# Designs tried in a protein design chat: VHH binders against Profilin-1 (pfn-1). Part 86

Target 1, 132 residues: Profilin-1 (pfn-1), of Caenorhabditis elegans (q9xw16)
Amino acid sequence: MSGWNAYIDTMTAAAPSIKRCAIVGAADGSVWARTEADNVFKASEEELKTFVALFNDVTQVPAKGADIEGVHYVVPRTEESLIFGKKENTGFFAVKTKSAVLIAVYEGPNEVAAQVRKAVESMQTYLNNAGY

## First folded at step 12 (VHH)

Design wc9 (from wb9 with D99S; framework vhh_6fv0_2)
Fold by ESMFold2-Fast, scan of step 12:
Structure wc9 (fold): chain B 132 residues (1-132), chain A 123 residues (1-123)
Amino acid sequence: as target 1 above (132 residues)
Amino acid sequence: QVQLQESGGGLVQPGGSLRLSCAASGFTFSTYDMYWVRQAPEKGLEWVSTISYSGSNTYYKDSVKGRFTVSRDNAKNTLYLQMNSLKPEDAAQYYCAKSYDILTGSFGEFDYRGQGTQVTVSS
């Protein structure tokens, strides 16, 4: 396939511990592609618009946390283009590119989290190099 | 001390089947996603399939979907690849890997320890 769904497929193949993920517009949180079926990413358009706006000032995020799919995550720290959070045995990594935000939700221990982060950051680099 | 040892390859006729195994040691196998990759003569390294740490999620290269099945036995620290309806283009050296970057087509040096197992498809 030659759509944004191909990037979702590549990312989940690279890190199959990603339970759900999406590629959304950085400006408005519009969904470009997301996992489907048993792994459907369920965030609302309103929630995604709020979430991508967090990248306008990531320094405020650790104090308040972040909501994805109606779940509140503790965000221990942020980097300029990275927000990540934890809630018990679940977590997420979200990275911003020039025009997109990649969000990946996973479940598992720290070793799983490290694998998911690597895949998300690799895709971020790939998309930035491709002009996205 | 991560060690991965592949086995189960061999010579098979087109349409035949083989079951590959990968014995893992030196890390907590049950907490890692695992990969099968292959390299055919005069070709680059190619991703074949991936399985999540728990075995709940599997992914496959389009050309092997419906023919190959990846599975794992975490109690035995073993990864498997069941290959059915083998085609000449499946002939390659097969490797299991603890990590593989599909976007760059590479894997970490410390995550590969075996020589792989050779799969030959001919009459």
Scores: ipSAE 0.464, ipTM 0.763, lowest interface PAE 1.9, mean pLDDT 89

Design wc90 (from wb9 with E109P; framework vhh_6fv0_2)
Fold by ESMFold2-Fast, scan of step 12:
Structure wc90 (fold): chain B 132 residues (1-132), chain A 123 residues (1-123)
Amino acid sequence: as target 1 above (132 residues)
Amino acid sequence: QVQLQESGGGLVQPGGSLRLSCAASGFTFSTYDMYWVRQAPEKGLEWVSTISYSGSNTYYKDSVKGRFTVSRDNAKNTLYLQMNSLKPEDAAQYYCAKDYDILTGSFGPFDYRGQGTQVTVSS
């Protein structure tokens, strides 16, 4: 393995309501690891490059929303290292670390969203502490 | 207000089977991912299995794959763990949990697991 696939496995075990997720480079949106097969994260290179650039100024994001896997999400608010969005019963959480952006797409009610956020933020803390 | 009540533990011989149950109350069970974790007398907490809120996705610790099956009945607010081909190494206090951070081995600031159910495997 690249090493990064193990973190995808850890996140999906911690929050199995994550439908698809990826770890991408913060500088360019290059995919380091993603869910595969029936749960393949299928965002294009162009879309991911655009998405990670949103972290350069998160204050602009609520006005524009965000696109992931060709789906436009409403972003109600942002934090310095967190962008999250919702569209009906689907949503995502994206967090930035020193070198990476973690993106998790989920489906479910607000309680599921809370568990997915916890898993993504726990991984963010772990990777930051590891120097990533 | 969150309450989890585990049951179904007991003493079995190696190779035996047990079915654990967890009755949940105080929260909307059908909207939460659920976990089984265990602790042997001189070991830390170990994650055993996870099931998504709908029951469609399940994951297992490598050492229990093929032997344990997690399931849930959202209409009854009940989580299950079917344990087959039990080994002495499976002997532990088993807990169900709704908030578990697998990366840190923590249930968060408060433990959302119940009192647990004891599984003993000996001949």
Scores: ipSAE 0.113, ipTM 0.540, lowest interface PAE 5.6, mean pLDDT 85

Design wc91 (from wb9 with E109Q; framework vhh_6fv0_2)
Fold by ESMFold2-Fast, scan of step 12:
Structure wc91 (fold): chain B 132 residues (1-132), chain A 123 residues (1-123)
Amino acid sequence: as target 1 above (132 residues)
Amino acid sequence: QVQLQESGGGLVQPGGSLRLSCAASGFTFSTYDMYWVRQAPEKGLEWVSTISYSGSNTYYKDSVKGRFTVSRDNAKNTLYLQMNSLKPEDAAQYYCAKDYDILTGSFGQFDYRGQGTQVTVSS
């Protein structure tokens, strides 16, 4: 649908353990691109608006956790532009750029999580350098 | 200390087949996604295929889809690439890799790459 789909494809090719992912606007959570069909990212507009607002004060997030696709994740800690969550063998990484938030949901052990984090952080760097 | 050892390359005629292997050690192979990349003479490093840690998901460069099949044997810590219907443009040094980053557009930056195995396609 959009040029942003190419970035979704790049992330999933680099880290095929990503089950679902999306690129959303940092200001309002509007979806720019997301995985579709069997891998459709199903977060509601209201949920995404709430989620991106968490980046306004990440220090509050570990106390309450975060919701993605109707699933409540425990957030063990945050960094200034990074929120990650865990629930059993599943998790997510979300990073903020100048104008976007990248969200990737995965399943697997810690080694898989590390690969997904690298893919998301690499795209964050690329988009920041491109002015997004 | 990560070690990767590729093998199985050789000379083949157009339309021929080769099977590449990559023996991995020094890390928990079954928990990492693995990659095949290649480099032709005086060309950049090019991604060919990815396989998830479990073997359930595979991805391929458009030009090799339908001809190449990646697989893995986690019990043997071995990665494979079955190459069928080989074309002259497939000639390259083939490498297996862990933790490489294609998002920045520079394939030379991945952390671990084996010694490589050469594939030549000529009549």
Scores: ipSAE 0.006, ipTM 0.284, lowest interface PAE 10.8, mean pLDDT 82

Design wc92 (from wb9 with E109W; framework vhh_6fv0_2)
Fold by ESMFold2-Fast, scan of step 12:
Structure wc92 (fold): chain B 132 residues (1-132), chain A 123 residues (1-123)
Amino acid sequence: as target 1 above (132 residues)
Amino acid sequence: QVQLQESGGGLVQPGGSLRLSCAASGFTFSTYDMYWVRQAPEKGLEWVSTISYSGSNTYYKDSVKGRFTVSRDNAKNTLYLQMNSLKPEDAAQYYCAKDYDILTGSFGWFDYRGQGTQVTVSS
């Protein structure tokens, strides 16, 4: 039913160091698509609602961090439409589009993180241009 | 200076095999996910395969699944593409890339330095 699964497939093909990811509604955190099976993205709807609300004022996020899949991440800084964090060898990038928030959880060194960020930002640009 | 040098292309008959290589230098190869992409004369640039930095995860274009195998040797800074059961549709110039935006089909301007390697499949 969901055409959004194709975008999840595209992101994981672009950066296979992404372990789990999702595309959720910016207004409420509702899941539009996510990785499944061995790579299932486990965040609850309640957690995602809290997470997407962080984009209402990203400047407050570094002081408190962010929770994804029950894991607390240190958020060193934010940009207007970007929240990212790290915990040991695991990290995430989340970007906001007009209607959606894309969340990608990855594992690996800083060079891997850079590639994941590029994949997420490319999808952000694509979706914004498509009116999402 | 980042350099990627492809080799191993050639002329084969349908059903034949070729093994492509990509020699990487000027960056820490073992920390980058890598791509194989191709461009046929009548088509635009298209993604073929991806391999994670560790080699643990691989992805393929649907039309090449089961026929192509991507691999890497991080100690040698080399990326490989084993192509079996080649079809006329596989004929293209093949390139490796570390900065390929799969959503837009564009390379980072510094990722390919040479002519790539030409694969021709003759009827």
Scores: ipSAE 0.270, ipTM 0.610, lowest interface PAE 3.5, mean pLDDT 86

Design wc93 (from wb9 with F110L; framework vhh_6fv0_2)
Fold by ESMFold2-Fast, scan of step 12:
Parts: C-alpha cells; structure tokens; sequence
Structure wc93 (fold): chain B 132 residues (1-132), chain A 123 residues (1-123)
C-alpha cells in the first residue's frame, strides 16, 4: 500500500550514486514517480514517449543513441529489456518491466556504474514479480 | 582481499548513545556506496542505512530516521554510525557491508561484511 514513490526511495537508498530516476509507463512514458526537488528528473512528456518506444525494437538503438533530459547518450549495446548509455562521467540504465520502464541517471566512475546497474536490475526483477 | 572490521558496540540504557565504526581495507573505499545492516536474535538481516561513495547522500530505515546518522571519512577508509535515543528494538549485531542488495536482503556472492559489533539496549 505504499505508492510508487516508495520504489524511488528504495532505489536511491540501494544506489545513492543515482542522481535522478523515474518510473514511467511502458505504453506512453507517463510518469508514475520520479526524484524531485534538488534531484528532479527533468525529461519532457514528448521525450519520455519517444524513449519508451525504443523498447519496441532495442536492436535499432545503438545506431542512433538515446535522449534523456535533453542530453544525447551514446548507447554502446542493448539487451532484451535493458538500454544503457554513457556520456563522459555520466550515464543511465533503463529497464523495461511488464508495464513500466525504470530510468536511472547516475554520475561517477565505472565502479559506481556497476552498482547502479545491479540496483536497477534488482528493482526490475522485484516489480516483474509484483506484477508490474 | 576485502576486509571490513566493525567496532563501538556495547551495552547502553534506553535513550543512550553509541557510535559504531567500520574500518575498510583491500578495495578503493572512496568509490563504493556503503551499508549498515543489523540482525537481532531470531530475526533476519535488516537494512539500516546507506551512504553514497562521496558522503553527499544518506538514507535510513524509517524506524531510525532522526535518531541515527551515517557518515564516512574517505581519507581514513572508515564508515560511522552515530546512534542516539537508542530503543530496546535497536538491540542487534551490526554489520557494515560493501555489497548489499536492499530488495532481497542479501549480500553479494563473496559476502563482504565484517564480523559485526553487538549492540545491547537494557533497562
């Protein structure tokens, strides 16, 4: 009976190197929950709609990259339900569940990136098992 | 090899304070988020607090918010937990951890946690 904000709180507690994150609807990119205030996730409605549509065919993404919060990321490769990108010391991991897409933007070295990926994939598994 | 050594536990009266320390070695401490977890007798492991690699972001279990403060000294490779207004429910073995999954309540395959430090709260 916790709202979607509880999952954002759990994610940021699990990997505080996540600077901003959101849980959005897989069908339309509608925001269910996001980080706020000093860590507000700033993606526009149109950008999120475009971003979640990338999961319709992840094999096309490395050729064109991905845009999040007006920042263009290089996507080196994708997996079945995972898109990740890099831009210098920043990056993101995005995973698709049954009905949601979870996006986490982080800053830090490669060791930090590995911690963020683990947290995002753990939450993906948790949400899928919960029916989301 | 990764090593974590906790200290600072002891016996305290309800309402008292303790400061726990965790000395880390064998890895680049300043690049890892760190965790405090605890286990009370006859209970499972529970997450208590997280601190980011830089020390800028901290998170707490709801029941300890406002009473516990996590901090770190990256120059000394040391993690701290200041515990104020201790309650009997806080009595547990306290561990610091480098690789802990809050969602599953489990450690990574190599279980990088120390031997723990015991906190007893007695009237």
Amino acid sequence: as target 1 above (132 residues)
Amino acid sequence: QVQLQESGGGLVQPGGSLRLSCAASGFTFSTYDMYWVRQAPEKGLEWVSTISYSGSNTYYKDSVKGRFTVSRDNAKNTLYLQMNSLKPEDAAQYYCAKDYDILTGSFGELDYRGQGTQVTVSS
Scores: ipSAE 0.287, ipTM 0.648, lowest interface PAE 3.8, mean pLDDT 87

Design wc94 (from wb9 with F110M; framework vhh_6fv0_2)
Fold by ESMFold2-Fast, scan of step 12:
Structure wc94 (fold): chain B 132 residues (1-132), chain A 123 residues (1-123)
Amino acid sequence: as target 1 above (132 residues)
Amino acid sequence: QVQLQESGGGLVQPGGSLRLSCAASGFTFSTYDMYWVRQAPEKGLEWVSTISYSGSNTYYKDSVKGRFTVSRDNAKNTLYLQMNSLKPEDAAQYYCAKDYDILTGSFGEMDYRGQGTQVTVSS
């Protein structure tokens, strides 16, 4: 009976430099859970549908960049199930599981980026093992 | 070389208070989220609290919420855990950590935790 918000809480506890995050459906970008209140993840469902479609061919993303919450990020490189972007002191990591895409937007110096990536990838592994 | 050195543990009666400190060196302390984790005798590691690099965001294990307060002083490279209303279940070796995975309950490949400070709660 617990919702997906428990996983959002786990990710933010693991890497508090995450400012906003969401778990969305991989097929359609539908929001399953997201940060709320002062840390509300603001991306529209249309933007998220466009974003999750990037995982259909991640090799094209570095040339175009990616938009999250109306902000255009430079994407330096991608991996099979990972897209990450940077803009000044802000960045994001997005990973795809079987059924979901996890998106974490963070703020802070480059030293915190590795911790945010670890939190997102740990959740990716957990959800894949849980059948998602 | 990353070094973390805990202090402030001791013997306290139920309902008592202790303040733990963690002195950090060998990395840019102000740019890392920090963790408090504990291990009771014959039990596994348990996450207790997390604090963001800036000190603006804090998170707690449900059983310690309202009793424990994590804080940091980035100018002194020091992490703190104020423990109030201590219970027998809080007795453990307490560690501060730079790299801890809450989902797996581990420090990852490189164990960036201190040597720990012992907290005993008995009458």
Scores: ipSAE 0.494, ipTM 0.772, lowest interface PAE 1.6, mean pLDDT 89

Design wc95 (from wb9 with D111Q; framework vhh_6fv0_2)
Fold by ESMFold2-Fast, scan of step 12:
Structure wc95 (fold): chain B 132 residues (1-132), chain A 123 residues (1-123)
Amino acid sequence: as target 1 above (132 residues)
Amino acid sequence: QVQLQESGGGLVQPGGSLRLSCAASGFTFSTYDMYWVRQAPEKGLEWVSTISYSGSNTYYKDSVKGRFTVSRDNAKNTLYLQMNSLKPEDAAQYYCAKDYDILTGSFGEFQYRGQGTQVTVSS
């Protein structure tokens, strides 16, 4: 693959309602790339390590919710490799690949969420096919 | 100077097979991942397949999985794409590529790809 920052740029261009996003290691939550400057993704290393561990048993997540950037999100349901959350007009989609977890935080109404989900799932397919 | 030369395209009927080849020179072929990409009329470039430098890992566009097989011969500096069960949707100019950024659809500054080989699938 070329540099991981190009994937962040591609995601934000494809779904402009993504406010912040990151690609992190599935095993440890280490940041491979993230949005920066005014749109910096601010999750701590400890928070990301806790978050990626949720993929070890996604069935437990709806009962507890999930924390990203110090914000607690309600998680209405999960799928095998997908955790998504909602808080008022903000939300996130997180998808797991073989080696990575891609997290996208967005703002906007539910109509926007569908576009963001499509972008995230397309990137998940791409990264899995590229061996990540 | 990087050079890539594709061959093996042609006209086949749906369900037919073709084997594409790409002869590489001007770089240490065995140390680079290689790509197959295609472009059909009125469409943009589409990534088709990736093979790791060692040949141990292969990846495919979902619509070609199970039908196409990418391989390489590092001793001959040659990349291959075996295409089986061809469909009309597979008709395109096929290119092999080095240093291809598949997310942006860009070959990078020097566009390290060959001239391409045409695949036509006609009922």
Scores: ipSAE 0.000, ipTM 0.114, lowest interface PAE 15.8, mean pLDDT 80

Design wc96 (from wb9 with D111A; framework vhh_6fv0_2)
Fold by ESMFold2-Fast, scan of step 12:
Structure wc96 (fold): chain B 132 residues (1-132), chain A 123 residues (1-123)
Amino acid sequence: as target 1 above (132 residues)
Amino acid sequence: QVQLQESGGGLVQPGGSLRLSCAASGFTFSTYDMYWVRQAPEKGLEWVSTISYSGSNTYYKDSVKGRFTVSRDNAKNTLYLQMNSLKPEDAAQYYCAKDYDILTGSFGEFAYRGQGTQVTVSS
């Protein structure tokens, strides 16, 4: 693969119900790659900096929820490197690797959510194995 | 209960066309993203195309982009792959699938695929 856009392309091919996604730096939320054009991921730099900081202590997140692209999501629970949220038929999965956070926003029923989670976790494993 | 049945394969000359179908039953077809995957003898599984549950988003392997078109009819529980301008390297057993892992190139433990339909391209 060449460049971070190739990972975005692989993610959306793996789970085409992902509406928007991004790969951002774990330390500062800087955008490395994101979906563009009709599917542009619209989170601000300030919002992403706040969001990636949630991974410093994921146990606090369910009490307050999480904001992505100006949308507030309910976070039912978290895992060590996984934050996911739900708002009606829209949701997100975010996973942390050594150096990055992957964020995928999707729309669809629970079966679609399960496919999106699998794709995000597969990419997390791939990037960790690649040293990112 | 879950079943996928492919059809439409055959022998064509280079430059020819085929339309593959996949009839799905035993699950709510309209709520799943679906995949076309192929395997040539002595090769691993190769992802070809995906389509979202609604049909709104489609993605293709680079080598088939512009030649293949995936579509679905949720009322008929049927997935399609229109293949145009076929090349010898497209010869393979074609499978439809749900829950295919593109990154590992494999069907997950809970994934299901049909028996496949053979596409042969010869001159």
Scores: ipSAE 0.404, ipTM 0.722, lowest interface PAE 2.1, mean pLDDT 87

Design wc97 (from wb9 with Y112V; framework vhh_6fv0_2)
Fold by ESMFold2-Fast, scan of step 12:
Structure wc97 (fold): chain B 132 residues (1-132), chain A 123 residues (1-123)
Amino acid sequence: as target 1 above (132 residues)
Amino acid sequence: QVQLQESGGGLVQPGGSLRLSCAASGFTFSTYDMYWVRQAPEKGLEWVSTISYSGSNTYYKDSVKGRFTVSRDNAKNTLYLQMNSLKPEDAAQYYCAKDYDILTGSFGEFDVRGQGTQVTVSS
């Protein structure tokens, strides 16, 4: 009963307003798991390589924003292991663990954004405790 | 201020059906994802189903897929769970929740869980 797709399923069950999400390698942006079918996470591995490199210095990100799935998001601020972006009623949360970056794209109001953030941060804690 | 009130439980024979309701008040229901969870005697809390704020996305525990249907009426501030083909294993106290972390099986300090509604499946 193991596999990275099980963690994707757990996150989407906890926050069903997540439209698309992925777990990628922190060093290179390689995809470990992502949502598929009607909810396929479309970012290329080259785009993800660029994105995970933002965690090398998160303080630079608010000045430039961030691109996910070819969409440019405004990043209002960052925290040490958290980048989040907004574009109209759509947004994302990305959190870094020791070995991974979790990215969740959602649509909805601030209350939904709060539920998505909680799901992503809960998974971040779980993976860090598991050594990832 | 925030309140959740479950109803619709009862005694049913195996293969029967029940429709649970959760009446929400004190918050803007239409802007929150909602959850159904259950607790059987001498067992822990189990997540059963989720529904997005708009009703567009639904997810279910594997053992209830195809038998249970979650829905919501945002105009009435009400969440529903239609339960068909009920099995003895479905007997539990059912709760609705505004915010639920299924990774830990825990509710946050701002989560509101009502008194619940009892479902008994017996012949």
Scores: ipSAE 0.292, ipTM 0.644, lowest interface PAE 3.0, mean pLDDT 86

Design wc98 (from wb9 with Y112I; framework vhh_6fv0_2)
Fold by ESMFold2-Fast, scan of step 12:
Structure wc98 (fold): chain B 132 residues (1-132), chain A 123 residues (1-123)
Amino acid sequence: as target 1 above (132 residues)
Amino acid sequence: QVQLQESGGGLVQPGGSLRLSCAASGFTFSTYDMYWVRQAPEKGLEWVSTISYSGSNTYYKDSVKGRFTVSRDNAKNTLYLQMNSLKPEDAAQYYCAKDYDILTGSFGEFDIRGQGTQVTVSS
């Protein structure tokens, strides 16, 4: 309870459709907290280093897509601090704060995606205001 | 009501060219990013290209870079895809799609409305 896992719990409570999520360092992709056990976030250290580096130039991401947990996602477009991807009825939202990247993987239709985006962006705002 | 209608597909030999068009109506075309997506037989839907609402930014799937060019004419509410050096792997049903309004919370969902236009590459 002493660490970042409380923020994972807050996001999953706000959007129960989040299947797996993590909070990682923006500079290096180091895991600060992630979902565990039956819904463990399975991305490797190398994959996360590659993923957070995408925020250095988000304009190149739609051309190549993005890989999370060994799954290749289409990234239709990006925003300065937001990368989102789709693969059939599965997707992710990733947002960058000053020092963290929040990643949430979900499954479901557009209504589910909207709830997940809201939860992730709410946490992004909170962490930015807290200086993270 | 929102309508998207694709045209310009057909049968070409490998190395050939086609120009696809998408006629849009029922929304303010000039304020939305637009996509081209395709679905090949026995494969899922795949993203091909994105063009920003102004036409200033374009993005492409790696396998089509240098061969395909997306463009738009906001005065005519029309989206285009110029396809050069076509390969058998490009054979698919092609669809245009409108980006969803961010205020609805529907980022990245493809708003596919039309029947698409079939591209066949064979010799």
Scores: ipSAE 0.000, ipTM 0.236, lowest interface PAE 11.2, mean pLDDT 82

Design wc99 (from wb9 with Y112L; framework vhh_6fv0_2)
Fold by ESMFold2-Fast, scan of step 12:
Structure wc99 (fold): chain B 132 residues (1-132), chain A 123 residues (1-123)
Amino acid sequence: as target 1 above (132 residues)
Amino acid sequence: QVQLQESGGGLVQPGGSLRLSCAASGFTFSTYDMYWVRQAPEKGLEWVSTISYSGSNTYYKDSVKGRFTVSRDNAKNTLYLQMNSLKPEDAAQYYCAKDYDILTGSFGEFDLRGQGTQVTVSS
């Protein structure tokens, strides 16, 4: 529990189509904050440890895909500090900062995806500038 | 200009097989991951399969694993979907698609250029 929940609230307010999200440690996948209650982000610690390790070489990820909350996503491409995936009508964006990985799961069309990406990248920039 | 032309659909009995083809032009086919997607009546677009640009990695929707095989021939700019043990649930219009561009707001939208090929499964 920490002030990190305020950043979760900021992202979900900026992109209401985010269904679930989390901020986790880049080194170990430890959860710093996540959505709870009706919007609980249900990834296990083992899954998150595996997921954050994907940022060690993002070029390998499109070949393997990525697993979040027990769901296997097709990863069509990656960018230097961005992994995003798609499965039918759902998707995710994950961005890496110096110390954290931000993960947002959303549902909806591509206009929704664009809003979610903007919210996540804005928070990535803010946290990097804050030394995280 | 990107062009994709699907073919090979038809009517088949349950348990039958079909091989779909997608002829690609207007882009460097060998550098793009390719997708098969389908749309059944009264349903949205549904992802079926992905093949990496090299052909080394393939992914499938859970309900088609073990029955469908995606492949590609980069020298011929052609994508294939071998469909075995077809079920009534597989009946749909099938489309091939290349990767989509999230910078233009196209993420989550498949880049459908062709008219697709119809697959019907009936006795």
Scores: ipSAE 0.000, ipTM 0.155, lowest interface PAE 12.3, mean pLDDT 81

